# Ledger of designs, part 30: VH-VL binders against q869s5r1519to1633

Target 1, 115 residues: q869s5r1519to1633
Amino acid sequence: YILVAEDNDINIKVVVRQLEKLGYTAIVGINGLKALEIIGSFPICLILLDCQMPQMDGFTCSTILRQIEPTGQRIPIIAMTANDSKDRCFEVGMDDYLSKPVRVDRLQKTLSDWI
Key: E = the ipSAE of ESMFold2; O = the ipSAE of OpenDDE; V2 = 0.75 times the mean of E and O plus 0.25 times the DockQ between their complexes.

## First folded at step 9 (VH-VL; framework fv_recibokibart)

Design w2 (at its last fold request DockQ between E and O 0.93; V2 from the best seeds 0.82)
Fold by ESMFold2, look of step 9:
Order: C-alpha cells, then structure tokens, then sequence
Structure w2 (fold): chain C 115 residues (1-115), chain A 120 residues (1-120), chain B 108 residues (1-108)
C-alpha cells in the first residue's frame, strides 16, 4: 500500500489515479493524524505526504513518525510540496520530494527509486 | 486517435427520460474519468457530473442531483448519462469529455455533442 | 460553488487588433486548475490554455494566459480571422467544476 496523505480532494483524485495506473494501491489520509492511524493499521511501504494539511501538517506528521518508528522499519516519506520548504522537509526526516501538481512520470521515477 | 462518439439527437416530451451514450476508442477506457456537460442554446457550459469508469463511482453537480444517473459498460467502452423528469429548460446539447490525469486535470477530448430537445 | 465571471460578454474587434479577455473567480483558484477553451459554432469546445498560462499543443504563441488568485486573463496579441470564436474559462480546483459564461470574440 502507498499512503497518500493529502486533504485536497482534486489532488487526491489525480494522485490516486496516477498510482493505480502505475500498479499501486493507495490508501488516503486526509491529514497528518489520519495518516499516522493508517500507518499503524496497514502495511504501508511508502508515504506520499503533503506538507500543507489542516489539523496536523506533513512536517509535524513526519517528525512524529520518525520519533516513534521501530528500529529498522523506516518507511520512505516523499514530500509533496509547492517548491518551498524543501530544506525543512529533509530536516523533519522526509526522504525525497515531488513538486505539486504531481506528474505521473516523475511519480513513477520516484517510486522506482524508493520501492 | 482518441475518439468519443455520442448517440444521436433525441426529442422527448416533458416528464420523460433520456439516456445519452458516449463510446470511447483509442485509449484504455477504464483509466480516465468521464465527465458530462450541458450547453443550452445560446448559453455557456455547465458541468453535470463525472464517473470513474473503473469503479463506477459518480459525483454530480447538485443542480442535477436526483435527476441524473451516470453509468458505464466497460465491455464496450461506453459511458451513459440518463436525465429524468425532463423539462423544457433541459433542451440543450450534452457533451461527454475525458479528464486527463498524467499531470494537470483538464478535459482533453470531447464528444461531438448530443442535442436533446424537450418539446411541450 | 466558484462562480467564474467573464468580461466582456461580447468583444467586437478587427483582425490585427489586440484582444484581452477577463475571467474573475468568486474565490481564489489555484492557477494550475484554471483552463481556457475555445468553441466555434456547431463544434465541441477545445482545450486552448491550461494551468492559466500554458498553451495546448498546436496553439499559436499569439495566445497567452496569465493571472492568479481570482483574476485571470487571456490575451491575443494580434487577431487572425480564425481566432473569432467563443472562449470559456473553467476551474477544476473545487467541485462542482464551473465554466465562465463565455466571451464571444466577433469581427467588427
């Protein structure tokens, strides 16, 4: 499963469609809190994490995940960002990034690099 | 190579229903959302709704909720829009349109349109 | 819903002139999801400009789009006879998706 943590329903629709075309199954969390619940409940192999979300944003979510993750069970976290805050993304333990709006060819390349 | 071919013009009485078809070719039908739009004579475009051909899930403009049903038959790559309880202001050209998803979502291919006339 | 208001409703110009078509949204629209379509009588709409400023394949560079937030513009630097048509802006940022009412660009 690939976790898509994103609150915008148009962005979700497009990214989920892209993931399905590439052969992946997506699970959607509409904010950082929901994303953390999903990680604990499903076998997630990679996280696409929007930096800007209500309630709990992607930066906070990444920070918490890296603090609580079991040793040797690091899940790749790929930021989805509007080309700002890239330095902060890496500071909070994200592994890579994709510029929004996400292109399917860039998504494919990034997924190939990490899973 | 992508082509959307719609069913022919319809003349209906008030209170009846109409079902417009949109046959897709030149691409994998189930990969792309299909949308429907209305254009009344001399008027602009109005979005009616969308269907995910893979799952059959739909979302409708609230203006049409309760009167519109969108379906599809993936075995013949065809989408359908049915509009019930027709009234005179439903007279319009109805278009199907395919949504891109490779990057930005927009309507990249359109059917030729189907004129539905609701005669009193 | 997001209302797109195009102005003017009709724009009468001659070939060779500059045309400016306006699209104003009732709420902010992500420019990535603001698109323009051209429609000629008896034809389906055609994608013209996407993402506010990117020309669709085969669209001449005399067409340019700009804008952000609530204010978007389609400009034609020097009108050709084939450019006279109706232009619609469309937002794909929030359900229900909406179109402007159109600007008819006609020869006068």
Amino acid sequence: as target 1 above (115 residues)
Amino acid sequence: QVQLVQSGAEVKKPGASVKVSCKASGYTFSDYYMHWAKQAPGQGLEWIGEINPKSGDTKYNQKFQGRVTMTRDTSISTAYMELSRLRSDDTAVYYCARESFEWLPYFDYWGQGTLVTVSS
Amino acid sequence: QIVLTQSPGTLSLSPGERATLSCRASQSVDSSYLHWYQQKPGQAPRLWIYGASSRATGIPDRFSGSGSGTDFTLTISRLEPEDFATYYCQQYGKYPFTFGQGTKLEIK
Scores: ipSAE 0.686, ipTM 0.869, lowest interface PAE 1.4, mean pLDDT 91
Fold by OpenDDE, fold request of step 11:
Structure w2 (fold): chain C 115 residues (1-115), chain A 120 residues (1-120), chain B 108 residues (1-108)
Amino acid sequence: as target 1 above (115 residues)
Amino acid sequence: QVQLVQSGAEVKKPGASVKVSCKASGYTFSDYYMHWAKQAPGQGLEWIGEINPKSGDTKYNQKFQGRVTMTRDTSISTAYMELSRLRSDDTAVYYCARESFEWLPYFDYWGQGTLVTVSS
Amino acid sequence: QIVLTQSPGTLSLSPGERATLSCRASQSVDSSYLHWYQQKPGQAPRLWIYGASSRATGIPDRFSGSGSGTDFTLTISRLEPEDFATYYCQQYGKYPFTFGQGTKLEIK
C-alpha cells in the first residue's frame, strides 16, 4: 500500500491510476491531517506527499511523521512538488522528490529505488 | 494499435432513450478512464462525463445529471453511454475518448462518433 | 465552470501565412491541463497540443503552443493546405472539463 497525500482531484486520479498500473494500491489522504490518520490504519510502505495542501501541508506532515514513527521503522517519504523546494523537503525528513505533474516512468524508478 | 469503435447511428423520438457503445482494443481496457463528449451539429464539444472501467465509478457533467448513465462491460472491453428523456437538442454526434494517465491527462484516442437524431 | 473563449471564430488565411489562435479562460488554468485538438469535417477530434506547449506525436514543428494563466495561443508558423480545420482548446484542470467554442481556420 502506498499513501498518497494530495488535495487536487485531477492529480489524485492520475497518480492513483499510475500506481495501480505499477501494481500498487493507493490510499488517498486529501491533506496532511488525513495522511496522519491513514498511516496508523494501513500498512504503508511508501508515502507520496504533496508539499502544498490545505489545513496541513506536506512539510508539517513529514515533520510529524518522523516524530511519531517507531524506532527502526522508517517509511520512505517522497515529496511531490511543482516548484523547487527540494532543500526544504530534505530538512523536514523527506527522502526524495518527484516533480509535478508526476510521470509514470519517474514514479516507477522512484518506487524501485525506495521499496 | 489503440482503437475505439462506436455503435451506429440512432434515430429516436422525444422522450425515448438511447444507448451508445464504445468497444476498445489494443490496450488494457480497465487501466484507462473513458470519457464521453457531445457535439451538436455545427457546434463545439461538450464534456458529458467519465467512467473508471476498473471500479465502475462515474462522474457526470451537471448538465446531464439525472439523464445520463455510463456503464462498462470489462469482459468485452466495451463502454456504454445511455441518455434518457431525449429532447431535440440532444441531437448530436457523441464520442467516446480515452484519458491518458502516463503523465498529463488528455483525450489521446477517440471513437469515430455516433450520430443520434431526436425528432418527432 | 471554467469558460474558454476562442478567437477569432473564423480565421481566413492562405497557405504560407502565419496563423495565431487565441484561447482565453474565465479563470486561471494550470498550463499542464490546457490542451488543443484539431478536427476536420466528418472526423473525430485529434489531440494536437498538450500541456499548453507540447506537440502530440506526429504533429509538425510548424505548430506551437504557448501561454499561461488565462491566455493561451496556438501558432502555425507557415500554413499548409492540410492545416485548415477547426481547432479547440480544452481545460482538464477542473470539473467539469470544458472546451472552447473553436476557431475555424479556412482557406481564403
Scores: ipSAE 0.908, ipTM 0.959, lowest interface PAE 0.5, mean pLDDT 96
ESMFold2 (binder alone), look of step 9: mean pLDDT 94; pTM 0.946
OpenDDE, look of step 9: ipSAE 0.894; ipTM 0.954
ESMFold2, look of step 10: ipSAE 0.678; ipTM 0.870
ESMFold2 (binder alone), look of step 10: mean pLDDT 94; pTM 0.947
OpenDDE, look of step 10: ipSAE 0.900; ipTM 0.956
ESMFold2, fold request of step 11: ipSAE 0.590, 0.640, 0.656; ipTM 0.837, 0.859, 0.866
ESMFold2 (binder alone), fold request of step 11: mean pLDDT 93, 93, 93; pTM 0.940, 0.941, 0.941
OpenDDE, fold request of step 11: ipSAE 0.908, 0.907; ipTM 0.959, 0.959

Design w3 (at its last look DockQ between E and O 0.62; V2 from the best seeds 0.00; counts 0 for: pae E 3.4 > 2)
Fold by OpenDDE, look of step 9:
Structure w3 (fold): chain C 115 residues (1-115), chain A 120 residues (1-120), chain B 108 residues (1-108)
Amino acid sequence: as target 1 above (115 residues)
Amino acid sequence: QVQLVQSGAEVKKPGASVKVSCKASGYTFTDYYMHWAKQAPGQGLEWIGEINPNSGDTKYNQKFQGRVTMTRDTSISTAYMELSRLRSDDTAVYYCARESFEWLPYFDYWGQGTLVTVSS
Amino acid sequence: QIVLTQSPGTLSLSPGERATLSCRASQSVDSSYLHWYQQKPGQAPRLWIYYASSRATGIPDRFSGSGSGTDFTLTISRLEPEDFATYYCQQYGKYPFTFGQGTKLEIK
């Protein structure tokens, strides 16, 4: 299972379809708060986290996730960003990033690198 | 090769319903979203809605919400668009179009169109 | 909804001339979600340019697409007789998906 935190309908549609094509099951949270709720309910092996979301953005969500994460159980967090905010992504504990709109070939490579 | 073949022209009275079909071939029907568009005589194109042939999930343009129903029969790779409570301004050519899935979506293949005439 | 406005409405040119078609969006559209279609009378639309600047399969290199943000352009460097048709831009960036009203390229 891959957690997708994204609030935009088009981006959700595209990323979910790409994940399904690659053989993964996506679980969608429409913001950082929802993502935090989902992480405790499903066996998530990787998180695709939009940096910009209402209620709670990806940066805050990542920070909280790293704080509550059990020792030795690190889940890869991949930032989804529309601009070059790479440095900030890594500062809050994200492991990698994907430029939006997400390309399936880049997504596939990223999944191979981290799962 | 990919082909989308639509049903024939329809003539309807106001208040009636019309159901247009779009039969797909040359690819896995359930792997691609199907869209529908309207083109009134001498006018441009208008997006009506989409359907996921695998799940049956739909999303409609609010302009048509409540009057349009999109369905599919996976056993024969056919998508359907039904428009109810027809009125004169529904007179148009209706197209089905496949959504690509190589990188990001666009409409890569179109049906030949179905003329629907609404007249008293 | 995102409104796409094409200009001019009609473009009258002769074979061999250069054609420039514009598509303006009411709000910013990612170039990956801006596409162009060609339509001839009595026929269905046909994909022509996708992702703002990529030619569909079989489209001659005299066609080119460019632009970003709210302004997009389709250019034909040297018109051929078969190029005279109506061209529509379309955005897939936001529901509902929308088309421009079209530019009719006709022979002078």
Scores: ipSAE 0.578, ipTM 0.876, lowest interface PAE 1.0, mean pLDDT 94
Fold by ESMFold2, look of step 9:
Structure w3 (fold): chain C 115 residues (1-115), chain A 120 residues (1-120), chain B 108 residues (1-108)
Amino acid sequence: as target 1 above (115 residues)
Amino acid sequence: QVQLVQSGAEVKKPGASVKVSCKASGYTFTDYYMHWAKQAPGQGLEWIGEINPNSGDTKYNQKFQGRVTMTRDTSISTAYMELSRLRSDDTAVYYCARESFEWLPYFDYWGQGTLVTVSS
Amino acid sequence: QIVLTQSPGTLSLSPGERATLSCRASQSVDSSYLHWYQQKPGQAPRLWIYYASSRATGIPDRFSGSGSGTDFTLTISRLEPEDFATYYCQQYGKYPFTFGQGTKLEIK
């Protein structure tokens, strides 16, 4: 299962469609708080985490995840960003990033590297 | 080559229904959302709704909610839009349009349009 | 819903002239969701400019799009006879998706 943390319903539609074409099942969280709840409820193998979200943004969500994660159970967190914020993403514990607009082949490559 | 071919023109009475078809070819039909738009004579374009041909899930412009039904038949790569309880201001050309398979989508291909005339 | 208002409604120009078509949104639209279509009489719309400024395949470089926020512009640097048509802006950022009412670019 891939957790997609994204607040925009158009972006959600697109990412889920692309993941389904690649053979993955997506679970959607509309903000960082919902994403944290989903991680506790479902067997998530990778997180696609939008940096900008209401209530709790992706940077804050990643920071919390890295603070509370069980030893030896590190879930890959892949940032989705419209801006080049690579250093900030790694500072908060994200493992990789995807620049928007995301090409399907880049998404596939990134997923294959981490799953 | 991507192509969207719509059914022919229709003339209908007020109160009737019309079902317009959109036959897709040149791509994997179930991978791309299909949209429908209305263009009344001499007027601009109005979005009616969308269907995910893989799941059959739909979303409609509230203006048309309750009168529009979008369906598809994946075995023949065809999308349908049915508009019920027709009235004179439904006279328009109706287009199907394919949503691009991009992170930030747009309508990349359009059908030729189907004229629906509602007259007594 | 986001209302897109195009101006002018009709623009009468001669071949060789520069055309400027405006699209104003009732609220901010990310430029990556703002697109332009060309439509000639009796034909379907055709994608012309996407993401506010990117030309669709086969669109001549005399067409350029610009703008952000609520104000977007389509410019044709030197009109050719084939450019006379109606142009629509469209937003894809928020349901329901909406089009401007169109600017008819006609030969003077």
Scores: ipSAE 0.338, ipTM 0.762, lowest interface PAE 3.4, mean pLDDT 88
ESMFold2 (binder alone), look of step 9: mean pLDDT 94; pTM 0.941

Design w4 (at its last look DockQ between E and O 0.94; V2 from the best seeds 0.75)
Fold by ESMFold2, look of step 9:
Structure w4 (fold): chain C 115 residues (1-115), chain A 120 residues (1-120), chain B 108 residues (1-108)
Amino acid sequence: as target 1 above (115 residues)
Amino acid sequence: QVQLVQSGAEVKKPGASVKVSCKASGYTFTDYYMHWAKQAPGQGLEWIGEINPNSGDTKYNQKFQGRVTMTRDTSISTAYMELSRLRSDDTAVYYCARESFEWLPYFDYWGQGTLVTVSS
Amino acid sequence: QIVLTQSPGTLSLSPGERATLSCRASQSVDSSYLHWYQQKPGQAPRLWIYDASSRATGIPDRFSGSGSGTDFTLTISRLEPEDFATYYCQQYGKYPFTFGQGTKLEIK
């Protein structure tokens, strides 16, 4: 399962369609809190994490995940962000990034690098 | 290449229903959302709704008050829009349009339009 | 819903002139989801500008789009005879998706 943490309905629609075209199953969390609930409930192999979300943003979510993750169970976290935020994404333990708006060919390449 | 071919013009009386078809070719029909838009004579475009042809899931503009039903037949790559309880202000050209998703969502291909005339 | 208001409604110009078409949104629209379509009489709309500023395939350099937030502009630097048509802005950022009422660019 790929977790998509994103609050915008249209961004969700587009990314989920892209993932489905690539043969992946997506689970959606509409904010960082929902993303954390899903990670605890489902076998997630990779997280696409929007950096800016209401209630709990992606930076806070990534920080929490890296603090609580079980030994030997590091889930790749790919930021979905504008390029001027990418330094902060790596500082909070995210592994890579995709510039929004996400292109399916870029998504495919990034997923192949991490899955 | 990509082509959307719609059914022919219709003349209907108030209170009737019309079902417009949109046959897709040149691409994988189930990969792309299909949308429908209305253009009344001399007027602009109005979004009616969308269908995911893979799942059959729909979302409609509330202005059409459950008068619209969008369906599809994946075996013949065809989308349908049915509009019921027709009234004179439903007289318009109705377009199907395909939504791109590889990067940005926009309507990249359009059908030729179907004129529906509602008159007594 | 997001209302897109285009101005002017009709713009009468001659070939060779510069055209400026405005699209104002009732609330902020992500520019990635603000698009422009061209429509000629008796034809379906055609995607012209996407992402507020990017030209669709085959669209000449004389067309440029700009803007963000609530204010967007389509500019044609030097009008050609084939450019006379109606142009619609469209937002894909929030349901229900909406179009502007159109600007008819007609030959003077």
Scores: ipSAE 0.553, ipTM 0.834, lowest interface PAE 1.9, mean pLDDT 90
Fold by OpenDDE, look of step 9:
Structure w4 (fold): chain C 115 residues (1-115), chain A 120 residues (1-120), chain B 108 residues (1-108)
Amino acid sequence: as target 1 above (115 residues)
Amino acid sequence: QVQLVQSGAEVKKPGASVKVSCKASGYTFTDYYMHWAKQAPGQGLEWIGEINPNSGDTKYNQKFQGRVTMTRDTSISTAYMELSRLRSDDTAVYYCARESFEWLPYFDYWGQGTLVTVSS
Amino acid sequence: QIVLTQSPGTLSLSPGERATLSCRASQSVDSSYLHWYQQKPGQAPRLWIYDASSRATGIPDRFSGSGSGTDFTLTISRLEPEDFATYYCQQYGKYPFTFGQGTKLEIK
């Protein structure tokens, strides 16, 4: 299972279809708060995290996730964002990034690298 | 090569129903959303709705809500659009169109269109 | 819904001339979800420009797209006979997806 944190319904639709094409099942959280709820309820192997979301953005979500994460159980967090925010993504504990809009070939490579 | 082949022209009376088919080939049918659009004579294009061929989930333009039903048969890679309670202003060419997902969402392939004429 | 208004409704030009087609949105549209289609009589629409400024596969470089926010433009630098058709802009950023009413480019 891959957690997708994204608030835009078009982006959700596209990324979910890309993940399904690649053989993964997506679980969607519409913001950082929902993402945090989901992570405790499902066996998530990777998180696609939009940096900008209402109520709780990806940066805050990533920070919290890294704080509550059990020792030795690190889940890869992949930022979905513009290239100009890459440095900030890494500062809050994200492992990698995908430029939006997400390309399926780049997504495939990223999943291969981290899962 | 990707192809979308639609069923032939239809002539219907007001109050009747019409079901248009769209057979896909050249790609994995269940991987791509299928959309339907309406083009009245001399008018622009109007989005009717979409279907996920894998799950069967649909989303319709509210303008057509209650009169349109989109379905699919995955065994023959065919999408269907049924429009009920037909009226004269339903006379139009109806298109099926595939939604890309590799990067940006747009309608990358279209059927040839199906003319539906509603006349008393 | 987002309303796309194209102008002019009809554009009459000769081969070799420059064509400028406008598409105005009732609200801001992400350029990633603004596309253009070409349609000739008796044929289905064909993707022409996507992401506001990217040419679809096989589209000549005399075609260009530009714009952001609510104002978008399709330009043909030097018209060829095969370019005379109707062009539609379309937004894919918000349900329901909508098209402009089209600009008919006809030969003078």
Scores: ipSAE 0.817, ipTM 0.932, lowest interface PAE 0.6, mean pLDDT 96
ESMFold2 (binder alone), look of step 9: mean pLDDT 92; pTM 0.932

Design w5 (at its last look DockQ between E and O 0.95; V2 from the best seeds 0.80)
Fold by ESMFold2, look of step 9:
Structure w5 (fold): chain C 115 residues (1-115), chain A 120 residues (1-120), chain B 108 residues (1-108)
Amino acid sequence: as target 1 above (115 residues)
Amino acid sequence: QVQLVQSGAEVKKPGASVKVSCKASGYTFTDYYMHWAKQAPGQGLEWIGEINPNSGDTKYNQKFQGRVTMTRDTSISTAYMELSRLRSDDTAVYYCARESFEWLPYFDYWGQGTLVTVSS
Amino acid sequence: QIVLTQSPGTLSLSPGERATLSCRASQSVDSNYLHWYQQKPGQAPRLWIYGASSRATGIPDRFSGSGSGTDFTLTISRLEPEDFATYYCQQYGKYPFTFGQGTKLEIK
């Protein structure tokens, strides 16, 4: 399962279709709080995490995940970012990034690197 | 080479139904959402709805909700749009259009259009 | 729903002139989801500009798009005879997806 944490319906639609084309199954969390609930309930192998979401943004979500994760069970967190947030993404424990709007060829490459 | 070929023109009476087909070729039919749009004579374009041809899931413009049904037959790579309880203001050209999603979603290929005329 | 208002409704110009077509949205639209289509009489629409400013494959560089928020513009730097058509803006940012009413670019 790949967790997609994203609040925008159109972005969700596109990324989920891209993941399906690449042969992956997605679970969607519409904000950071929902993403945390899903991680606790499903076997998530990788997280695509939008940096900017209402309620709990991706930076806060990543920070919490890295603080509460069991030792030796690090789930790759891939930032989805529109702007110059790369340094901040890595500061909060994200492992890689994808520029929004997400391109399917970049998604394929990134997933192959981390799964 | 991507191609969308629609069924021929239809003449209908008020209260009838019409079913327009859109046959896709040159790509994997189930990978791309199909959309339908209406263009009344001398007027602009109006989005009717979409179908995910893989799952069959649909979403309709509320203006058409209850009168439109979108379906598909994946074995012949064909999408369908059925409009019921036809009215004179349903007279229009109806287009199918494919949605790209490799990057930005937009309507990259369109069918040639199907004229539906509703007259008493 | 998001209403797209195009202006002018009809634009009468001569070949060689510069054309400026406006599209205004009733609420903010992410530029990545604002698109332009060209339609000639008796033909289906064709994707022309996507993401507000990116030209579709094979579209001449005399066409440029710009804008953000609620105000978007399609510019043709020097009109060619083949450019006379109707242009529609379209938003893909929120359901239901909507088109502008069109700007008919016609020869003077």
Scores: ipSAE 0.626, ipTM 0.859, lowest interface PAE 1.5, mean pLDDT 91
Fold by OpenDDE, look of step 9:
Order: C-alpha cells, then sequence, then structure tokens
Structure w5 (fold): chain C 115 residues (1-115), chain A 120 residues (1-120), chain B 108 residues (1-108)
C-alpha cells in the first residue's frame, strides 16, 4: 500500500491510476492530518506527500511523521511539489521528491529506488 | 495502435433509450478512464461523464444525471453509454474518448463518433 | 462550471497568413489542464495542444500555445491548407470538464 496525500481531485485521480498501473494500491488522504490517521491503520510502504495541502501541509506532516516514527522503521516519504523547493523537503525529513504534475515513468523509477 | 471503434448510427423516437458501444483495442482497457462527449449539430462539445473500467465507478455531468448510465464489459474491452428518456435535443454525435494518465490528463484518443437522431 | 469562450467565432484567412485564436475562461484554469483540439468536418476531435503550450505528437511547430489564468491563445505562424478546421479549447481542471464553443478557421 502507498499512501497518497493530495487535496486536488484531478491530481488524486491521475496518481492513483499511475500507481495501479504499476501494481500498487493507493490509500488517499486529502491533507496531512488525514495522512497521519491513515499511517496507523494500513501497512504503508511508501508515502507520496503533496507539499501544499489545506489544514496541514506536507512539510508539517513529514515533520510529525519523523517524530512519531518507531526506531528502526522508516517509511520513505516522497515529496510531490510544483515548485523547486527541494531543500525544504529534505530539511523536514523527506527522502526524495517528484515534480508535479507527476510523470508515470519518474514515479516508477522513484518507487523502484525506495521500495 | 490505439483504436476506439463505436457502434453505428441510431434513430430513436422521443421517450426511447439508446445504448452506444465503444470497443477499445491496442492498449490495456482497464488502465484508462473512458469518457463520453456530446456534439449537437453545428455545436461544440459537451462532456457527459467518465467511467473507470477497472472498478466500474462513474461520474456524470449533472446535466445528464438520472438519464445516463455508463457501463463496461472488460472481457471484450467495451464501454457503453445508455441515454434514456430521449428528446429532440439529444440528437447529436456522441464520442467516446480515452483519458491519458502518463502525465497530464487529456483526451488522447477518440472514437469515430455515433450519430443518434431523435425524431417523432 | 467553468465557461470557456473562444474568439473569434469564425476566422477567414489565406494560406501563408498568421492566425491567432483566443480562449477565455470564466475563472482561472491551471495551464496544465488547458488543452486544444482540432476537428475537421465528419471527423472526431484530435488532441492538438496540451498543457496550454505543448504540441501533441506529430503536430507541426508552426502551431504554438500560450497563456495562463483566464486567457489562452493558439497561434499558427503560417497557415497551410490542411490547417483550416475548427479548434476547441478544453479545461480539465475542474468537474464538469468543459469545452469552448470553437473557432472555425476557414479559407478566405
Amino acid sequence: as target 1 above (115 residues)
Amino acid sequence: QVQLVQSGAEVKKPGASVKVSCKASGYTFTDYYMHWAKQAPGQGLEWIGEINPNSGDTKYNQKFQGRVTMTRDTSISTAYMELSRLRSDDTAVYYCARESFEWLPYFDYWGQGTLVTVSS
Amino acid sequence: QIVLTQSPGTLSLSPGERATLSCRASQSVDSNYLHWYQQKPGQAPRLWIYGASSRATGIPDRFSGSGSGTDFTLTISRLEPEDFATYYCQQYGKYPFTFGQGTKLEIK
């Protein structure tokens, strides 16, 4: 299972289709708060995290996730960003990034690198 | 090569129903959303709705809500659009169109269209 | 819903001339979700420009797309005989997806 944190309906639809094509099942959280709830309910092997979301953005979500993460169990967090804010993503504990809109070939490579 | 082949022209009376088919080939049918559009004579294009061929989930334009039903048969890679309670202003060419997902979502392939004529 | 208004309704030009087609949205549209289609009589629409400014596969470089927010433009630098058709803009950013009413580019 891959957790997708994204608030835009169109972006959700596209990324979910991409993940399904690649053989993964997506669990969708519409913001950082929902993502935090989901992480405890499903066996998530990777998180695609939009940097900008209402109520709680990806940066805050990533920070919290790294704080509550059990020792020895690190889930890869991949930032989804529309701008060039790579440095900030890594500062809050994200492992990699994908530029938006997400390309399926780039997504495939990223999943291969981290899963 | 990707192809979408639609069923032939239909002539219907007001109040009747019509079911148009769209057979896909050249790609994995269940991987791509299928959309339907309406084009009245001499008019522009109107989005009717979409279907996820894998799950069967649909979303319709509210304008057609209650009269349109989209289905699919994955065993033959065919999508269907049924429009009920037909009226004269339903006369149009109806298109199926595949939604891309590799990057940006757009309608990358279209069927050849199906003319539906509603006349008393 | 987002209403797309195209102008002019009809554009009459000769081969070799420059064509400028406009598409105005009733509200802001992300450029990634603004597309153009070409349609000739008796044929289905064909993807022409996607993401406001990217040419679809096989589309000549005399075609270009530009714009952002609510104003988008399709430009043909030097018209060829095969370019005369109807062009539609379309937004894919918000349900329901909508099209402009089209601009018919006809030979003068």
Scores: ipSAE 0.887, ipTM 0.952, lowest interface PAE 0.5, mean pLDDT 96
ESMFold2 (binder alone), look of step 9: mean pLDDT 94; pTM 0.939

